# VH-VL binders against Arf guanine nucleotide exchange factor sec74 (sec74): the designs that were tried, part 12

Target 1, 130 residues: Arf guanine nucleotide exchange factor sec74 (sec74), of Schizosaccharomyces pombe (q10491r548to677)
Amino acid sequence: KVFKLGILIQNEKVRKDRLLSNREVGVILTSSQLMFFKNVYWISGLLDQLEDFKRSHSFSPCYFSPHLTSLSADYIIPLSDLVAYGDGSRIENELYSFSVKQKNQRTHVFSVTNVDELNDWLVKINFVST

## First folded at step 24 (VH-VL)

Design bb2 (from aa5 with heavy chain R31T)
Fold by ESMFold2, last read:
Structure bb2 (fold): chain C 130 residues (1-130), chain A 121 residues (1-121), chain B 112 residues (1-112)
Amino acid sequence: as target 1 above (130 residues)
Amino acid sequence: QITLKESGPTLVKPTQTLTLTCTFSGFSLSTSGVGVGWIRQPPGKALEWLANIYWNDDKHYSPSLKSRLTITKDTSKNQVVLTITNVDPVDTATYYCAKDSYRYQDTFDIWGQGTLVTVSS
Amino acid sequence: DIVMTQSPLSLPVTPGEPASISCRSSQSLLHFNDYNYLYWYLQKPGQSPQLLIYLGSDRASGVPDRFSGSGSGTDFTLKISRVEAEDVGVYYCMQATHWPYTFGQGTKLEIK
C-alpha cells in the first residue's frame, strides 16, 4: 500500500545556508519502504492522476498509468532501516528541510517549499515505520 | 574563530577507564547538523576513527571498540566527553577531537591539537 | 567496514615537481545524492591533521590551488601540481559515505 507519493528536493551541497546543488526526486512511501526515483516525470503524472481521481470518481479504485508494479526505484530504504526527523532549519529562507537517517549510510536531506507538506511527510514516514 | 582542545590524563594504567574531554569554542552543538568526533593515532601509525556525537544526540561508534566506548555531550558547556573502558597498552595514542560540519559536508574541518595518552604499568 | 587503500605509502619528491596519491575504496563512495564523501587530510610533522579536500574534489578554505582532488566511486586521486617544502607530511584519505568512517593508511610525502 502506498501511503504518500510526491516530489522532494534532495539537498546535495549546502554552504552558508545556501543550497548550491540539488535535484528533484520522486518519492513513494509504502508500508515497508521509501522508494526514490531520479526521473520525476512519471510521478508528476501520477500526482495529476490522483488529483483527477479524487475530484471525479469515488467508487472505483484509482488506477495509475503506468502501473505502480512496473516502476523500478533508483534507491530503496527499508522503513526498518530509517528514522525521519525535522530540526526547524531552513535553507535560503524558502525551504523547509528534514532528514532521513539510514542505517550505516550518510544521512539524506530533503526539502519542500510548504511546511504543511513537510509535516505530512514526517508524520506519515514515522507512523508507518513503527 | 573555531577551536577545540582535548584534555584528560596523560598516563593511565591498564584496566582503568580513560576519560577525555573536548572543550570547544566558536560553535555550538545547539546548531542543527553539527557534531564532534574523536580520532586517535597510535605513535607512528595511521589515524583511527572512534566515535561521533551530533547536536540531536545521535551517536556512532567504531564497531571494533563499541563495547568499550561511550560518547556524551554537554551543550551548555561546549564539551564532548569520550570514555574508553578497560584500557591496555594498545590504546596508547594521541587522541584528537574534531568538528564535523555535517550539514555543510565539511567532515573534520577543524581539529584540536591532540593529547597523548600513554597506557603503561 | 570499508577498506581505504592508499598508494604509494612513501612518496619522496623533489621540490617543484608534481606528486600524485591514489586512494581506493573497497565499496563505492557514491551517495544517492551523487556526491562522494571522500576527504583528504594533511598531517604536517608535529601537527594535527588539516582538511585539504572535501567531497572528492573541493578545496577547503585556505588550501593552495596546487592541490586538486579527482575521482568517483572507488578510485580517487590527490594531485599536487608543484610540491613545496611546506607540503611534507602524511596524507590521509577518509570516507564518510558509510558508517563507520574509515581512513587510508597514509602516504608519507618527503623531500628527496
Scores: ipSAE 0.574, ipTM 0.852, lowest interface PAE 1.8, mean pLDDT 88
Fold by ESMFold2 at other seeds, fold request of step 26:
Parts: C-alpha cells; sequence; structure tokens
Structure bb2 (fold): chain C 130 residues (1-130), chain A 121 residues (1-121), chain B 112 residues (1-112)
C-alpha cells in the first residue's frame, strides 16, 4: 500500500547553510519501505493523474499509468532501518529540510518547498515506521 | 574561529576508567547536523575512530570497542565527554576530538591538539 | 566494516617531484546522493591531522592547488604535483559513507 508519493529535493552539494547544487528525487512511501527514483518524470505524471482523478469525482478506483508495480527504484530503505526527523533549518530559497537516518549509512538530507508538505512526510513516515 | 581542546588524565592504571573531555568554541551542538567525534592514535600507529555524537544526541561507536565506550554531551558547556572502561596498555594513545557535520559534507575538518594518555601499572 | 587500503605505505620523494598515493575501499563509497564520502588528511610531524581533501576531490580551505584528489567508488588517488619540504608527514584516507568510519593505514611521505 502506498501512503504517500511525491518529489523531494536532494542536496548534491551543501557548504554551510548555502546550497551549491540540488537534484529532485521521486519518493514513494509504502507500508514497508521508502523507494527513491532519480528520474522524476513518471512521478510528476502520477501526481497529475491523482489530481485529475480528484477533480473528476469518479466513484471508480484511481488507476495509474504506469502501474506502480512496474516501477524500479534506484534506492530502497526499509522502514525498519530508518527514522526521519525535522531539524528546523532552511536552505536558501525557502526550502525546509528533514533528515532520514539509515542504519550503517551516512544520513540523508532532503528538502521540500512547503512546510505543510514537510510535516506530512514526517508524520506519515514515522506513523508507518511505528 | 573554531577550536577544540582535549583534557583528562595523562597516566591511568589498567582496569580504571578513562574520562576525556572535549571543550570547543566557535560552533554549537545546537546546530542541526553538527557533531563531535573522537579518534585515537597509539604511538607510531594509524588513526582509529572511536565514537561520534551529534546535536540531537544521536551516537555511533566503534563496534570493536562499543561495550567499553560511552559518549555524552553538554551543549550549554560546549563539551563532549568520552569514557573508556577497563583500560589496559593497548589503550595507550594520543586522543583527539574533532568537529563533524553530516549536512556540510566536511568531516573532521577541525581537530584538537590531542592529549597523550599512557596506561601503565 | 569497510577496509581502507593505502599504497605505498612509505613514499620517499625528492623536492619538486610529483607524488601519488592510492586508497582502495573494500566496498563502494558512493552514497545515494552521488557523493563519495572519502577524505584525505595530512598529519605533519608532531601535529594533529589536518583536512586536505573532502568528497574525494574537493580541496579544503587554504590547501594549495598542487594537491588534488580523484577517483570514485572503490579507487581513490591523492596527487601532489610538486612536493615541497612542508608536505612531509603521514597521509591518511578515511571513509564516512558507512558506519563505522574507517581510516587507511597511512602513507609516510619523506624527503629523500
Amino acid sequence: as target 1 above (130 residues)
Amino acid sequence: QITLKESGPTLVKPTQTLTLTCTFSGFSLSTSGVGVGWIRQPPGKALEWLANIYWNDDKHYSPSLKSRLTITKDTSKNQVVLTITNVDPVDTATYYCAKDSYRYQDTFDIWGQGTLVTVSS
Amino acid sequence: DIVMTQSPLSLPVTPGEPASISCRSSQSLLHFNDYNYLYWYLQKPGQSPQLLIYLGSDRASGVPDRFSGSGSGTDFTLKISRVEAEDVGVYYCMQATHWPYTFGQGTKLEIK
């Protein structure tokens, strides 16, 4: 089951509090893992499809193209191996950061452009990880 | 200007507990992603990482020494403390503390001067 | 634990000549964010280690241009284009992609 999908900003190079470069990454939160995708074109399409479905007021299930089961993640973190937390920091241009700690790996840092989106990610990741 | 300084005993007997304090200035452990690590170097030997502690009290220990190590911090005093229990002569080394950050991609960019600890009966 | 292997362990060099130090890791140091968390430190005689290179190839503040780092994944190299007397000491590589952090054995650079 998918709990959330979206696009996060991954800092490619940060020095002090200034972002020197960044990259978008697609993310799907399932019941057991976070799935990460460097190519975000298809995530944008899925988000557009979801928005179109909401506007249609359809009584049918929302079908995605491509099917979620056909997606190959570039990186996967099992929820049993992670914890996510906000750190209150902003990177230039109104980005809001949170961290994803993974066992035995250097901590990942991600950003979003909206504090409500930040909080929604944190709540959902930590809820499913509990 | 960022500085760190190690303090503690210079001579410790086997089986005792070694307590080392890192006192630093020019940065704070209230800053997200910032931490302090401990590294030691036996005389004439390579550097060996011991432990890290971060702003949010997240801790990491060398697996081979984990049962003997404890790292703590006092953010208001700008101090990090490392303890090593049941020392023996193989723990004789110069002990360094160093600044870390997982947000700024620089790790151990500033080191203290080190303190030599000799474990001898 | 990631094993970091340096070569050579001893490196005598005539002033003005180039020098090259290899560091190999037992596993890839490439993080999902596409950085290799590979660091080079110099410990001059009687001093604390100092950071030379971070992220495999980026020079730390104040480090001369004659120092350069390269490599990715498991194979990394530190080069000094023209060795000066002040460059003597022990060079260490360290990885910080995986816990625990691990150092190489060190390479002692000496003037012939």
Scores: ipSAE 0.466, ipTM 0.815, lowest interface PAE 2.4, mean pLDDT 85
Fold by ESMFold2, fold request of step 26:
Structure bb2 (fold): chain C 130 residues (1-130), chain A 121 residues (1-121), chain B 112 residues (1-112)
Amino acid sequence: as target 1 above (130 residues)
Amino acid sequence: QITLKESGPTLVKPTQTLTLTCTFSGFSLSTSGVGVGWIRQPPGKALEWLANIYWNDDKHYSPSLKSRLTITKDTSKNQVVLTITNVDPVDTATYYCAKDSYRYQDTFDIWGQGTLVTVSS
Amino acid sequence: DIVMTQSPLSLPVTPGEPASISCRSSQSLLHFNDYNYLYWYLQKPGQSPQLLIYLGSDRASGVPDRFSGSGSGTDFTLKISRVEAEDVGVYYCMQATHWPYTFGQGTKLEIK
């Protein structure tokens, strides 16, 4: 079961005078894991399919192409291994950031351009993790 | 100007509890993404990581020593305290505290001068 | 635990000549963000360690450009293009991609 999907920005800094990186990653939240995709183009296609489904006002199930269970993620974090939290960042170049702490691995930092989207990610990740 | 300084006993007997204090200035543990770590170096041997504590009270311990280590902080005093229970002569080492600018990827960028702790007899 | 293996463990160098130190990890240090959390420290005689290189290849502030770091994944190198007398000490690599953080055994650089 998919609880949320979208595109996040990896936006980390190296010292105060330098940015580390800035790139888009596709993310799918399932009942058991976060799945990460470096190629965001086809994740955008899934988002487009959802928007088309919403506009149709259909009561039929929304089917995805490709089927979500056939996806091959570039990286996976089991929800049992993670905690997601906001670090008090408000706005930095119109980006809102949160952290994903992973067991035995260095923390990941992600951003979105909309505070409601930030809160929705945090709420859903924390809800499914418990 | 950022400084850290270790303090505590120089001689401890086996089975006692060793308590080390890191007092720092020029930064605060109220700052997001900042932490302090402890590293030790037995005489003539390599550096060994012990524990880290962060601004949000997140803590990490060396797995081999976890049952004996406790790390705490007092943000208002700019102090971090490391406690090692039931010490043994193998715990003889110089103990360092170091700043971890974790959010800016500068791990252990500033170190204290170190304090030698001898465990004997 | 990630094992960090340095070579050589002892490195006598004539002043003005280059030096190279290898650091190998038992697992990849490449994080999902495409950075390697690999650090180099120098401990001069009687002193605390000091940071030289972070993220495998970036020089810390105030570090001379004769020091350079390179590598990715499991194989990393620190190079000194022209060794000076002040470079004497023990060099350590450390990884911070995985918990627990782990250090190499150290490489003692001496003037011969």
Scores: ipSAE 0.466, ipTM 0.813, lowest interface PAE 2.3, mean pLDDT 85
Fold by ESMFold2, fold request of step 26:
Structure bb2 (fold): chain C 130 residues (1-130), chain A 121 residues (1-121), chain B 112 residues (1-112)
Amino acid sequence: as target 1 above (130 residues)
Amino acid sequence: QITLKESGPTLVKPTQTLTLTCTFSGFSLSTSGVGVGWIRQPPGKALEWLANIYWNDDKHYSPSLKSRLTITKDTSKNQVVLTITNVDPVDTATYYCAKDSYRYQDTFDIWGQGTLVTVSS
Amino acid sequence: DIVMTQSPLSLPVTPGEPASISCRSSQSLLHFNDYNYLYWYLQKPGQSPQLLIYLGSDRASGVPDRFSGSGSGTDFTLKISRVEAEDVGVYYCMQATHWPYTFGQGTKLEIK
């Protein structure tokens, strides 16, 4: 089951609160893991499908094409191995960042452009991890 | 200007507890992603990482020494403290503290001058 | 723990000549963000270590252009294009992609 999908900015190099290097990654939150995708083209298509589903007011489940269980993630973090938290930091006064601590790995830092999206990610990750 | 300075005893006896303080200026542990690490170097030997503590009190310890190490911080005093219990002559080394950040990619970019601790009867 | 293996451990060099130091890790240092958290430090005689290279290839502030780092994954190299007398000391590689952080054994660079 998918609890959230979207696009995050992955902070790669930061100096004096300026992003020197970053990229977008597609992210899918499932019941057991965060899945990361470097090619965001198809995740944008999934977001469009979700938006169309919402506008249709259908009572049927939203089905995605391609089927989400057939997707091959570039990186996976099991929810059992992570802690996600907001840290109050801003980048270039535009981005809201949060951290994903992964067992035995250097902490990942991601950003979004608005605080509501940040909070929605954190709320949903915390909900699923319980 | 960023500076760090180690302080503590220069001579301790086996079985005692060694307490080292890192006092720093020019940065704060209230800043997201910022941390302080401890590294030691036995005379004539390689550098050995001991422990890190971060702004949010997240801590990491060398697995081989974890049962003997405790790292703590006092953000308002710009201090980090490392405690090593039950010391032995193999713990004789120069001890350094250094600045880290998982947000800024220059890990251990500034080091203290180091303090030599000798463990001997 | 990730083992970091440096080669050579002793490196005598004539001033003005190039020098090269190898560092190999027992596991890939490539983080999901496509950076290798591989660092090079120089410890000059009687001094604390100083950062030379971060992220495998980026020079720290104030480090001369004659120092360059390269490599990815498990194999990394520090090169000095023309060694100067002030370059003597022990060079260490360190990885910070995985916990615990681990250092190489050191390479002592000395003038012939």
Scores: ipSAE 0.586, ipTM 0.852, lowest interface PAE 1.6, mean pLDDT 87
Fold by ESMFold2, last read:
Structure bb2 (fold): chain C 130 residues (1-130), chain A 121 residues (1-121), chain B 112 residues (1-112)
Amino acid sequence: as target 1 above (130 residues)
Amino acid sequence: QITLKESGPTLVKPTQTLTLTCTFSGFSLSTSGVGVGWIRQPPGKALEWLANIYWNDDKHYSPSLKSRLTITKDTSKNQVVLTITNVDPVDTATYYCAKDSYRYQDTFDIWGQGTLVTVSS
Amino acid sequence: DIVMTQSPLSLPVTPGEPASISCRSSQSLLHFNDYNYLYWYLQKPGQSPQLLIYLGSDRASGVPDRFSGSGSGTDFTLKISRVEAEDVGVYYCMQATHWPYTFGQGTKLEIK
């Protein structure tokens, strides 16, 4: 159902002075859509809970608070409407960018701080999109 | 200094194919995030968007005209070409090309002078 | 297709007086990145269009500060604080949030 969740950096270049707007955005990849959250506190809390669970070495099921289906997305892109692709090399602060091209909409640009995380997002989005 | 200039026939007969060339200088379509668009304006009427082409050969067409439009580029010549098939007197307009700095949010920041094309017998 | 509706379509103005042009979109122009891809162009008599305002409210290079843009979502306004003779022409709004790009019908500004 949920294939990946995480925090991406929305770094749009606006104006010719190449201003980067480093806004964090929570993202959940499901079997049918990408869900975006401007308030990352909830996503950060879910990630912290998952990391704490892994460190506890517990084999019991992990309960998230709040439940994932109770989250209200600020924006949703159906996987049938998108193509994700990488834009290339490392930029300042070692950010790695990829694009989400949405049908009939202006393209979205996101970054991560780790090339392995970039590749994992691209692989998982494209895998689930097929 | 960035400039664009439209060229092509000034008079075309109905049913013919209209070919328009945009020749530009001061920028290149080898530059990521750059494109060129075509917009037309019938005499005394509003602006109408026709098509865009980008550095990576991505293309977008007005849905109402898509079956009749073809946009291509020649990056080495700094040219973009628009063709319109089966023209009709309703296609009489001034045709403009304009730069689209898509990545930098400056859509149609520089326009050519325009070229008037009349479709008449 | 996104319909862009301008009002008024004809705007006679006395020099030195303010002017205001409305542009309404049939759908929101607010992208998830928080930008409204809404543009204002001026076509002076006998000339090609020129960019005045980009992203709803930002003035293009060389545009006087008497021009201002405002609004978000579906309702946008271009204001000229004091109209001058050189401001005569047709003003167009255009949206680029969605494909296809679409223009408003134009607002013809004339000096009375």
Scores: ipSAE 0.420, ipTM 0.787, lowest interface PAE 2.4, mean pLDDT 85

Design bb2 (from aa5 with heavy chain R31T)
Fold by ESMFold2 at other seeds, last read:
Structure bb2 (fold): chain C 130 residues (1-130), chain A 121 residues (1-121), chain B 112 residues (1-112)
Amino acid sequence: as target 1 above (130 residues)
Amino acid sequence: QITLKESGPTLVKPTQTLTLTCTFSGFSLSTSGVGVGWIRQPPGKALEWLANIYWNDDKHYSPSLKSRLTITKDTSKNQVVLTITNVDPVDTATYYCAKDSYRYQDTFDIWGQGTLVTVSS
Amino acid sequence: DIVMTQSPLSLPVTPGEPASISCRSSQSLLHFNDYNYLYWYLQKPGQSPQLLIYLGSDRASGVPDRFSGSGSGTDFTLKISRVEAEDVGVYYCMQATHWPYTFGQGTKLEIK
C-alpha cells in the first residue's frame, strides 16, 4: 500500500544555507519502506495517473500503469530502519528541509518548496514507521 | 573562530569512571545538523572514534564500547560531556573532541588540542 | 564495522617529489546522494589532526592545492604533487558514510 508519492529535493552539498549541489528524487512511501528513484519521469507519470483517478470520483482502487511492484527503485530504506524529523530551518530562505536518519548510514537531508508538503511527509513517514 | 577544548583528569585508576568535558565556541548545538564527536588515540596507535551527539540529542556510540559510554550535552553552556565507566589501562589515550555536521558535510573539521588520560594503578 | 586499510604505512619521500597514499574501504562509501563521505586528515608531530580533504576530493579551507584526493566506492587516493618539509606527519583516512565512523591505521610521511 502506497501512503504518499512525490518529488523531493535531495540536499547533496550545503554551505551557509545555500544549496551548492542538489537533485530531484522521486519518492514512494509504502507500508514498509521508502523507495527512491533518480529518474523522476516515472514518478511524475504516476502522480498524473493518481490525479486523473481522483478526478474520476471512482470508489474502486486506484491502479497504476506500470504496476508499482514492477518499478525498480534506485534506493530503498526499510521503515524499521529510519526516523524522519524536521529541523525548522530554511535553505536559501525558500526551501524547507528535513532529515531522514537511516540505521548505520549517514543521515539524508531533503527539501520541499512549501511547509504543508513538509509536514505531510513528516507526519506520514513517522506514522507508518511506528 | 571555532575552538574546542577538552578537560578532565590526567590520571585515573582502573575501575574508576572517566568524565571528559568538551567546551567549545564559535558554533552552537542549536544549529540543525551540528554535532560534536569524541575520538581517542592510544599512544603510538591510530585514531579511534568513540561517540557523537547532535543538536537534536541524537547519539551514536562505538559498538565495542557502547555499554561503557555516555555522551550528553548542555547547549546553553556550549559543552559536551563523555563518560567512560570502569576504565582499564587499555583506555589510556589522548582524547579529542571535534566538530561534526551531517548537514554541511563538515566532519571533524575542527579538533580540540586533546587531553592525555593515563589509566594506571 | 567498515575496515579502512591504508598503504603504505610508512612513506619516506625526498622533498619536491610526489607522494601517494592509498585508502581502501571494506564496503562502498558511496552514499545515495552520490557523494563518498571519505575524509583525509594530517596529524603533524605534536598536534591535533587537521582536515585536508572532505567528500573524497574537496580541499578544506587553507589547504594548499598540491594536495588532491580522488577515488570512489572503495578505493581512494591522496596525492601530494610536491612534498614539502611541512607535510611531515601521519595521514589518516576516515569514512563517515556508515556508522560507526572508522579510521585507517595511518601513513607516516617522513623526509628521507
Scores: ipSAE 0.543, ipTM 0.847, lowest interface PAE 2.0, mean pLDDT 88
Fold by ESMFold2 at other seeds, last read:
Structure bb2 (fold): chain C 130 residues (1-130), chain A 121 residues (1-121), chain B 112 residues (1-112)
Amino acid sequence: as target 1 above (130 residues)
Amino acid sequence: QITLKESGPTLVKPTQTLTLTCTFSGFSLSTSGVGVGWIRQPPGKALEWLANIYWNDDKHYSPSLKSRLTITKDTSKNQVVLTITNVDPVDTATYYCAKDSYRYQDTFDIWGQGTLVTVSS
Amino acid sequence: DIVMTQSPLSLPVTPGEPASISCRSSQSLLHFNDYNYLYWYLQKPGQSPQLLIYLGSDRASGVPDRFSGSGSGTDFTLKISRVEAEDVGVYYCMQATHWPYTFGQGTKLEIK
């Protein structure tokens, strides 16, 4: 089951709150994992399918093409190994950042341009992790 | 200008508890993405990481020393305190505190001058 | 724990000549964000360590351009293109990709 999908900005190198190096990553939150994809081309198609499903007012499950189990993630973090949190930090006064702390690993930092989207990611990750 | 300085006893007896204070200026642990770490160096030996504490009170300890280490902070005083219980002569070292600019990925970019602690009977 | 192995442990160098120090980790230091959290420090005689290189290859502020870092994954190198007398001391690599943070054994660079 997919709880959320989207595209996040991954912060790679930051100086004086300027984002000097970054990239977009596709992210899928399932019941057990966060899945990360460096190639985001196909994720826009999945987002379009989800939006079309929402407009249909259907009570049936949303089914994706291609099948989500056929996707090969570049990186996977089990929800049992992570904690997500925000701290109100901003990059260039335009981006809202949150962190995904992974067991025994350096923390991952992501940004979005919308505070509501930031809060939605945090709420959903924390909800599914409990 | 960012500075850190270590303070504590220069001589302790085995089995005692060693308490070291890092007092810093030019930054605050209220700032997101900032931490302070402790590193020690026995005379003539390599650097050894001990513990880190961050602005959000997240803490990490060297696994080999974890049962003996406690790290705490007082943000209002700009202080970080490291406690090492049941010291032994092998704990004789120069102890450094250092700023971890975690958000900017400059780990241990600024170090204190260090304080030599001798553990002897 | 990640073991960091430096080579050589002792490095006598004639002034004006290049120097190279190797640092090898027991596991990859490559983070998902494609950066290696690998750091080089210099401890001059009687001084605290100072940061030279962060993220494997980036020079810290005020560090001369004769210092360069390279490598990825498990194999890293610090190079000094022309050694000067002020470069003497002990060089340490450290990794911060994984907890706990771990240092190499140190490489003592001295003028021959």
Scores: ipSAE 0.589, ipTM 0.855, lowest interface PAE 1.7, mean pLDDT 88

